VHH binders against q9y6x5. Designs and how they scored, part 165

Target 1, 379 residues: q9y6x5
Amino acid sequence: LPPKLLLVSFDGFRADYLKNYEFPHLQNFIKEGVLVEHVKNVFITKTFPNHYSIVTGLYEESHGIVANSMYDAVTKKHFSDSNDKDPFWWNEAVPIWVTNQLQENRSSAAAMWPGTDVPIHDTISSYFMNYNSSVSFEERLNNITMWLNNSNPPVTFATLYWEEPDASGHKYGPEDKENMSRVLKKIDDLIGDLVQRLKMLGLWENLNVIITSDHGMTQCSQDRLINLDSCIDHSYYTLIDLSPVAAILPKINRTEVYNKLKNCSPHMNVYLKEDIPNRFYYQHNDRIQPIILVADEGWTIVLNESSQKLGDHGYDNSLPSMHPFLAAHGPAFHKGYKHSTINIVDIYPMMCHILGLKPHPNNGTFGHTKCLLVDQWCI
Short names: E, the ipSAE of ESMFold2; O, the ipSAE of OpenDDE; V2, 0.75 times the mean of E and O plus 0.25 times the DockQ between their complexes.

## First folded at step 7 (VHH)

Design ya4 (framework vhh_8dlx_2)
Fold by ESMFold2-Fast, scan of step 7:
Structure ya4 (fold): chain B 379 residues (1-379), chain A 118 residues (1-118)
Amino acid sequence: as target 1 above (379 residues)
Amino acid sequence: EVQLVESGGGVVQPGRSLRLSCAASGFTVSSNYMGWVRQAPGKGLEWIGDIYHGGSTFYNPSLKSLVTISRDDSTNTLYLQMNSLRAEDTAIYYCATGYDEYSGFDPWGKGTLVTVSS
């Protein structure tokens, strides 16, 4: 029987929430599975970039989803939530559901994972839901489990995306123990519902399940604002993305814009594109703007306004506050094994191995995840 | 050709029970996903529950303990048992294969009307 995999993302689930809150359902899942305590995500630590890195195994400069808001200087196209379904933005990589469908007699299913409602290289997920944040977790789970159990060709790869705890992390901030406790308890209950439904449907013991996230969350404050309007007039540049990584397209000479920004705040770094640190893997794409501004952790870049957000992400990917975790259970995985750290790009080649797929060239290293798998030797 | 024929509806008093049947032809119920949905007058479709090819059942939480889905593989028939009927249960009931909220409702039959009135 072909192996099956369900990939679940809880957006913005910071790794150290596991240490600061109780998750009885998730802990039961981990007890009979594996836990990776920290996943080092890609820079910029945002939703669209990291979700696409999980399913392609590529850094942002290679897969082309370099931010949640983008501008392509060659084609003059602008990416925003309103045109995230233009295949142009997604076609620089081949996500795992496309590979899954093009190898052997297999189908893919998707409930809201970024990119799954877009035809990529003329291939769309066999079963999918158009993105709609108002659709409940229960409805997403119902569709996924139905497709996993009743499809021809069989669904062997399925994804499920949920917007929390990211939305509440932004609203309350990760240090609001009272509100975050309620949100995280609800998420743990949803994990319990997921496990119970898979057991009820006879799927649990033969299905590989990965629970992960795209990034973490850090506390912001009205006392930690960088007012870009105090540095430079709007007539000098077009703003492509604002905070905490600002993407600046100069309307005048690039050097003049850079000089106006360079000494604006001690709490942000200003980079010409060619000076962006190599460790970010954030240089070699036309959608990366000529100047980027990177705010220090917990600092918000604003335009002569206060910020209402008490939590944010997008910061340096070396920061532990930006790291998610990965937990997994199923026939491919060891039981009761804990691993320290993997890179988020390592998830893709591991998933390809589990599914018996030939991966596209990628930035992940299979060796980093082999200790999680029962069919691999771990040194 | 696949056909689903619902039956067993009618007028029932509040608090009583009713069992609906769905006779299938052109395919095997035990080999397929099947479910029940209903549509009350002037309302949208409401999912009731599913039975999967392995016999596992899954229900709308708002109807938990009030309904039971079963099948008879020897007669190729799907059943919906309803208990403690209330006026709000008045609806046309459909059996379906392949229904989901994303792909839309795909009924193969005309449904069976249940009217709950005193």
Scores: ipSAE 0.000, ipTM 0.110, lowest interface PAE 21.1, mean pLDDT 87

Design ya40 (framework vhh_8dlx_2)
Fold by ESMFold2-Fast, scan of step 7:
Structure ya40 (fold): chain B 379 residues (1-379), chain A 118 residues (1-118)
Amino acid sequence: as target 1 above (379 residues)
Amino acid sequence: EVQLVESGGGVVQPGRSLRLSCAASGFTVSSNYMGWVRQAPGKGLEWIGDIYSGGSTFYNPSLKSLVTISRDDSTNTLYLQMNSLRAEDTAIYYCATGLDEYSGFDPWGKGTLVTVSS
């Protein structure tokens, strides 16, 4: 009987929420499974880039989803949330559901995970839902669990994506204990619903389930704004992405644009593309613009306007506030084991191992996740 | 301890309606996922529908127009309303929840028998 895996993401679930709020359902899941306390995500710490890194095991410069908003100078194509279905943007990597369908005669199922409603290398998830934020978690879960019971060919890899707590993290900020407590309790109840649904269907004991996230969240403020219009006139550049990592395409000499920006604020770093720190692995892709601006944690880049965001992400991936967690349960995983830290790119080779798939070349290290798995020795 | 007690079954004529009850103790119905399943004589378990902690319901597509699941949080009770009963609805009806960490799908109550006969 082939192994099965369900990968669940709660967008923007900051790792230290686990220490500051009560999660009875999630803690029960962890008690009989494994917990990785911090997952070091890839730079930039944004939704589309990190979700694609989880399923490819690649840094953003390698898989090509380098931001939530992108521009390709050669083709003159623009990427935004509204046109993310163009395969052009997704074809620089092979996500795990494509590998699952091509290496084995197996099906994949997807409820809203970024990229799953796009044909990538002429292959789309066997079962999928077109992205629609208005579709309830319950409807997504019901579709996934029904598809996991399809046997011709069997669904062995399934994904489920939920937009919270990211949306509320942006609206209220992670330090709003009253509002975040309500939001996180609702998420814990959804985790309870997930576990109980799987138990009722007889799937729980034989299904591997990973619950993770793409990034964390940090507190922002109207007192921490960087007004880009105070630095440079908008006639000198095209803005491809704004905050907290601004992507600048110069309309004049690059050095002149750089010189206007480099000393504008003590709360952002200005990089020419070739000077971007190597530790970010954010340099070798045509979709990365000639100049990037990186705001310090909690600072928002604006264009002569206020920002209504009380929380944000996208910042330096070394910041603990940007880190999600990973919890897992199932026949592949130990029970009651805690691990400190893995890299988000390590999730892909671990999932390939669980499914018996040969991974494509990737930036993850299987050894980092070895101690989570019952069929591996980590002594 | 968790206990589920189904009631409301009996002999009913075709075309009639019937409401089954599931009284829960040892946990809170409004905070937990629950569902209804049935087993006709000589057949396997057939899923009827579920209610999630938030109150959302999901039904077996073949039964959706014929059944309604609801709950009463004040009495900690789950209900299954069945309309336009047919001979093929003859079965033992169980309410179930996945609270036991080590249990797969098994009905936790003894069930209640519904016989649709003229």
Scores: ipSAE 0.005, ipTM 0.377, lowest interface PAE 11.6, mean pLDDT 88

Design ya41 (framework vhh_8dlx_2)
Fold by ESMFold2-Fast, scan of step 7:
Structure ya41 (fold): chain B 379 residues (1-379), chain A 118 residues (1-118)
Amino acid sequence: as target 1 above (379 residues)
Amino acid sequence: EVQLVESGGGVVQPGRSLRLSCAASGFTVSSNYMGWVRQAPGKGLEWIGDIYSGGSTFYNPSLKSLVTISRDDSTNTLYLQMNSLRAEDTAIYYCATGPDEYSGFDPWGKGTLVTVSS
């Protein structure tokens, strides 16, 4: 009886893949639902930051997951894939599954979404899987559908995360039509599997489903490298994050480090923290380092080495190549409606509305998504 | 037109294995969503599992350890392998196909009876 929502993410699904490849199952989903053609994500356009922005409605400077690699000078803690289970990193915001469990006598379920295997403000998702990239999409789907159908108190919010097409986007690059066609065909088949599973279990007609992503992908090349070792010696700084946004912690005078970096490459912008453009909303957090380097689209920052990656993301969020899409289906959504663009932070207040939850203060604007919803007037 | 013919049913002893076949004509099995459904005497339809064009399979969780769905694209045939058969598996077994996941199963085959009896 209460509204239910399943939020699905396919990591690194660039919006224009929908224009350039065939997705029969996704097109059937959209035909009876809604499509937002472009979602403007937050800066930096990386996995952990944007996944946390989707579920909190906050810019990275506000929710505290400012990169996939972070350093806090006060506590001397370092965040990386192996250390990301420390609640310290996640406690600057309240994600929707925590809100769902605290405001209502309802459960949340999670299959691998970043942060769901961490107790945040002493609250962990009611049902969850510890992150393991080796677990198949089928096993994740089986657990989520079991929990949606067999839980007390009922699961009203569920998440499902899948690593593709991001992994293949990095390996082959988005311009490799042969390999990307194969990968995207497989993702479309997984979407077909998802819909059919929900239909066979009697969940489809009463469940709201959102399919989205955290960022896009752009083509990289061995001809587009910025060798940081040619600019500055390692003795001057500690490197917190490298590419395409480098986070620099000076060991000496900040001005001297800045002066060595600022004219080193025409394909890299160098910012003192206070000079980072306001439009990025990437300044007001202690985890953002004193000097940030931002590579131009398709350029890779390296340390006197080659890079094997043919695709990457993390670049300026104004770039269309960095934008994902959003598709949705269910009783809360119109049928056959297309919308041009929303901000990724707008997803959170929309989801709170669907679930009947009071949102925590956030950077999203509910008005931007109201045209997607049957119970809203948007003329 | 589309036609599905199930075969391989019969009387089988508890604990044994059995493989059912579904011969398809009028379409290509590798290009269509297909599945198996059963109906026990005096009971409703029970979904067994599906197979998709890419080869992905989904099973009823209560049956997953007991069944395997496969296909032979060269003979345009769908299979259901059943292991460790129990009296509760006595049912008429149907194969079915749809043009896509939203259409569900239409058309259905005529069914094949499996009786698990000592």
Scores: ipSAE 0.000, ipTM 0.139, lowest interface PAE 22.0, mean pLDDT 88

Design ya42 (framework vhh_8dlx_2; at its last look DockQ between E and O 0.01; V2 from the best seeds 0.00; counts 0 for: pae E 15.3 > 2, framework grips, unsure alone 63.5 < 65, placed apart)
Fold by OpenDDE, look of step 8:
Structure ya42 (fold): chain B 379 residues (1-379), chain A 118 residues (1-118)
Amino acid sequence: as target 1 above (379 residues)
Amino acid sequence: EVQLVESGGGVVQPGRSLRLSCAASGFTVSSNYMGWVRQAPGKGLEWIGDIYSGGSTFYNPSLKSLVTISRDDSTNTLYLQMNSLRAEDTAIYYCATGYEEYSGFDPWGKGTLVTVSS
């Protein structure tokens, strides 16, 4: 039988939560599988970009989802979380569920993973749920597991997405121990439900399961604000994205806009597009705006408004607070093995290997994950 | 079909006022984001101002005191009032519409030439 893989994402699950809180169900999952303690995600460290990097193995400049809010100057189109259905935005890459779907005697399923409800390269998963934040985890889980168990052609790749602990991280801040403890306990319980459901259906022993996240969360404060209105008149530019990485589209000469912003705050780096640091791999795409502003960790870029977010993400991808984790279980994975770090783009070639798929060109390194796999030599 | 047609351009003396018109067809001006841009000879595109569907207007700070954007619902026309014109205001003036306030302009009119000369 062809191998099966379920990819699960809990949005905004910071890696060090595992060290600071109790996760009985997740720890049991890890004990019987593998753990990567830190996953270096891609810049910017936002939801849509990183989720697409997981399933394409590409940096954001390559797969074209460069932010949660985007503007394309050629087509004049705009992308946002409420306007993400145009294949135009996704077609610069081929996600793994499409590759899998196009194979003989295979199908893909998805429960609200970014991009899965869009026909990409004229292909959409045989089974999917339109994104709806009101749909419970249980319902998502039930649909995914039903498809994994009863579909013809068989579902061999499935994705499952959940919005926590990201939403709560934004609301309470990651340093709120009382509220975050409650939230993270619920997440652990959901993991317990996942495992229980798989066992009840007889899928647990044969299904490969990856539990990961797209990014972490850093503490914000009203005392750490960067007000752009103090530096530049809002009529001089169009704001495509705001914080913590602002995307600036000048309405006047770019140089003039840059000069007004470059010294706006000691806690913000201002880059012309061509001067964006190479380590970000965030330059070679027309959807990246002429000027980007990158706030320091914990600082919030605002207009003449007060931010109500106590936590945020999107910062430098080298910051530990931005890093998620990866845990996995199944016949493809060792038991009781822990690994220090991988890049988030490394997940794609690993998943392709597990599924027996030829990967599209990608930025991942298969060698980084070999130690996780039972059929590979650990370097 | 969406169409924008600018008019009102011509040769004017410095210090004079001029009102440009943009006649829209295929859509309702009052329901859409619209704006004015200009391009002077040998220079890049310069944003003049915007008007949102809700009626709010925003202007280039360099031009704010000299320009006013308005619209007439009955004629489905966008206007640009310019006062105290200078030689440096010589340009092709374009009206445009956008899908959203934060989106770029598309489509554009063909433009109307304004020449400020003594």
Scores: ipSAE 0.000, ipTM 0.264, lowest interface PAE 13.6, mean pLDDT 93
Fold by ESMFold2, look of step 8:
Structure ya42 (fold): chain B 379 residues (1-379), chain A 118 residues (1-118)
Amino acid sequence: as target 1 above (379 residues)
Amino acid sequence: EVQLVESGGGVVQPGRSLRLSCAASGFTVSSNYMGWVRQAPGKGLEWIGDIYSGGSTFYNPSLKSLVTISRDDSTNTLYLQMNSLRAEDTAIYYCATGYEEYSGFDPWGKGTLVTVSS
């Protein structure tokens, strides 16, 4: 049978939730498959960039989705989570569902993974749902499993996206054990439903399933605010993105804007674009603005006093609180194997290998994931 | 041993054309996905286009009218034809392969510099 892969993301699932909460269904999934305990994601540690890094194997500067809010000065185009459908933003890379369905007469299916309802390189996922957060997990799962089971040409790659625990992590903060336990229990029940439906449809034994996430979550507080208006008049710049990585487009002399900001808070690093640390791989794209402000973990950049989230993400990708996990099950994967860490960009070449696809040029390293796969030797 | 060697870079006047070559060894170009990427000074890695084993080509839309990828199976060589060159095309150009590496091979060459100067 042709190899098939289902890629599932539970947004904002911090890696250490696995050890701090009960997941009977996910733990059974892991027991019969593999676990990567920490996935080092890309900076900035936001939803759109990291979901696109998973499916392209590219750093943000290379795939062009550099934040959840972007501005392109040449075309004057704006991108946001409510204005994300212009292929312009997505076309700097080729995601795996495009590669999949353009090769070997395959098809792809998608239930709301970022970008799957956009025609990227004039190609949209063969079967897809337009993004709508009110659509239940069960309806998303029903559509995905029907497409996996009943399509010609066959669906060989499918994606499924769910908004939790990210939404609740922002609302309650990761330290709220009572509310997060309730939310994570619901997610574990959904994983149980996923596995049971795959078994009932006869897919479970021959489908490769990856359950992962894009980032974690850190605790915020009203006591940890950086008030940008106290340091600079907002007439001197255009604000492209605010927190925890602010993207600043100067309206006056760039050096003057930098100088007004550099001592604004000891809990914020201020970078000219050329001075952004090389380890971020976050410099070489015109969508990255001339000045960025990077808040310390748990600090929130605000314009004035306001209500703020109790949890957030987007911080330095070296922080364990920003890291998700990856679990996988299926004929391609070992059973009962745990691996400490991979880079999020490594997921793409692994998925291409599983599917027998030739990857586009990317930043991932296949060797980092070899130990997960039954057909490989750990090197 | 898998190797990719880019050549054909140099200084070119705006509005002119240039053809880059990528000589491959250790695998067959026609049996594998091949591609071109570039990195301009102060810029990130930019995908130019690729060619699959069946001969189908795909291009970055911002460059599609300016570039053509081809290959010569008899010499095991990949080509990038670039037309109507502009100053912003100044970059190091890399040939890349999707040939799977199990021993830590780097599937990218060392690059060839193209400078478009008036």
Scores: ipSAE 0.000, ipTM 0.225, lowest interface PAE 15.3, mean pLDDT 89
Fold by ESMFold2-Fast, scan of step 7:
Structure ya42 (fold): chain B 379 residues (1-379), chain A 118 residues (1-118)
Amino acid sequence: as target 1 above (379 residues)
Amino acid sequence: EVQLVESGGGVVQPGRSLRLSCAASGFTVSSNYMGWVRQAPGKGLEWIGDIYSGGSTFYNPSLKSLVTISRDDSTNTLYLQMNSLRAEDTAIYYCATGYEEYSGFDPWGKGTLVTVSS
């Protein structure tokens, strides 16, 4: 029988939540599996970009999902939540479920992972759910486990996405211990439900399960706002994305717009596209705008208004607050092994190895994840 | 030590209703994933439905609202209510939890036999 993998994402699960809150079900999962304490995600540290990096092994400039809101200068198309089903935005890379379906007589299943309800290179996940935030975790899990148990050709790769703790992280901020404790306890209970359902259905022993996230969360405040309207008039630019990374499309001379922005706030870095730091790997794509503004951790860019969000992400990917973790269990993984750090792009070639797939060219390094795997030599 | 004891089975006429019970000891039914499965003579295991830690319930689509799963936290008991019973519902019914690390689906009791006949 071919190897099987279930990839689970809890959006916005900051790595250090594991140290500050109790997770009895997740700790039992880790005890018999592996833990990577920090996953260094890609810049910008946003949901759509990082979820697509996990399944392609590519930096955002290479896979083309460079933000949650985008504008393509060549085609003049706009990306928004209502237009995320246009294959145009997703076709600059080949995600693992497409590779899984094309290389072997295998099926893929998806419950809400970004991109899985879109035909990418004329291939859509064999089983999928159209994105709807109102659908419960339990319903998503029910569909995934039903497809894993009752498919022909067999489902060998399955994904499950959940919006928490990101939604609550935005609403309450990560420093709200009372509300975050409640939310994280619910997440741990859902992990318990996941494991118990897989055991009941006879799937647990032969299934590889990865639990990870796309980014962390940092505390924001009404005292840490950058008002763009104080820097520059709306008539000089079109705003493509606002906070904490603002994407600016000039309506006048680019240098003139840059000069109005560059010294406006000590809590924001302003970059011409060619001056974006190389370490971000965020430059070589037509969807990256001519001027990018990067707010300092915990600062929110606004347009002469207050912000209701008490937590946010999107900041510099070197910040520990932006890092998620990765836990895994199954026949491919060691038991009781702890690893310090991997890059989020390293997850893709590891998953290809587990599934026996030939990876597409990618930015990950298989060597970084070898120590997690039972069939690999590690020092 | 986890123990699950099923009861409430028996001979029942087609079209009637029946409620099965599963008494749990060694763990709490409240806030735990549990489910019901059945095995007809000479056939494999068939999933009926489950209840998640938060109380959400999910059912085999082929049973089309003919079954309801509930729990009573005060008596630490899981229930399966079956309505409009058919001859094809004749089976041994098991309650299960996947709590044990390497058990897979492992029925914890003898099950309870339901025979639908006239």
Scores: ipSAE 0.038, ipTM 0.589, lowest interface PAE 6.5, mean pLDDT 89
ESMFold2 (binder alone), look of step 8: mean pLDDT 78; pTM 0.786

Design ya43 (framework vhh_8dlx_2)
Fold by ESMFold2-Fast, scan of step 7:
Structure ya43 (fold): chain B 379 residues (1-379), chain A 118 residues (1-118)
Amino acid sequence: as target 1 above (379 residues)
Amino acid sequence: EVQLVESGGGVVQPGRSLRLSCAASGFTVSSNYMGWVRQAPGKGLEWIGDIYSGGSTFYNPSLKSLVTISRDDSTNTLYLQMNSLRAEDTAIYYCATGYYEYSGFDPWGKGTLVTVSS
């Protein structure tokens, strides 16, 4: 039977939730599989960028999805709706479902993973759902499992995306123990039901399943706001993205805009594009704006308004609060193994190995994930 | 002894709603997956949907807008709510479970007949 892989993302699942809440179903999954306690994501720590990094193995400057809101200075195009279906934004990389369909006579299936409802390099996932946040987890899982069981050519790579706990993390903040406990218990119940569904359909024993996330979440407050309007007048710039990483396109001299911003708040770093720290790998793309503002953890950049967000992400990727986890189970994975940390870009070459695909050039290191795999030596 | 007893069937006019019940004994409904299947005259078994121990529900896409599965853990009872009934919904309805192993559907009851006629 050809190797099969289901990649599941629970958006905004901060790694340390695993230490602070009970997950009986996820712990049973991990007991017979592997756990990576921290996944170091790419900067900026946002949904679209990190989901595309998982499936391409590339930093944002290389795959081109550099934010949830973007402007391309060369073509003058705007990406202001995160559900934009223009292939232009996605064509700077080749995601794994495209590789799966083109290298092997195999199908891919997708339930809501960012980019899967877009033709990328003239290739769209063989089976997919148009993005709609109102569609239940259960309906997404039902479609994925039907496609895994009933497709010719066979579906060998499938993706499943769920918006929680990110939506609740924003609404309540990650420190709201009562509300977050309820949300995370529901997610654990969904994981339990996912496993039982796969067992009922005869998929469990031969399917590799990865459960991961794109980023974490940090607590915000009305006491931690940076009012950009107190720093600079709107006539001086066009705002491409706001918080917690602001993307500034100057309408006047760049140096003058920079000077108005650079000392405005002790809780915000202001970078000219060429001065963005090399460790971010966030510099070499025309969609990265001439001036980037990076708020300190828990601080929100606003335009003379209050923020409704009690939790947020997008912050420095060195922050543990921004890190998700990765758990996996299946014939490719060891049982009962714990690993401390991998980079989010390492997931792609590992998945290519499991599926027998030749990876496109990428920023991941296969050696970082060897200890998770039964067919590899990690010493 | 494990028993499932379906009830609530009968003759119903098109466009009406009907709720079927499945009373379980010998095991706990909330600790198992439970499902509904039906068999129309002269046809094979058609899966309607499942409910899992955690509360997740999975439906046949052809029926999802017309049915809801729920349970009452205090009475150890599974329900199937059907709305906007049509002649094509005429069938014997069975509840099923894998109370120790998840090996698929084996109907335990005699079923309950639903006839949709004008």
Scores: ipSAE 0.000, ipTM 0.347, lowest interface PAE 14.0, mean pLDDT 88

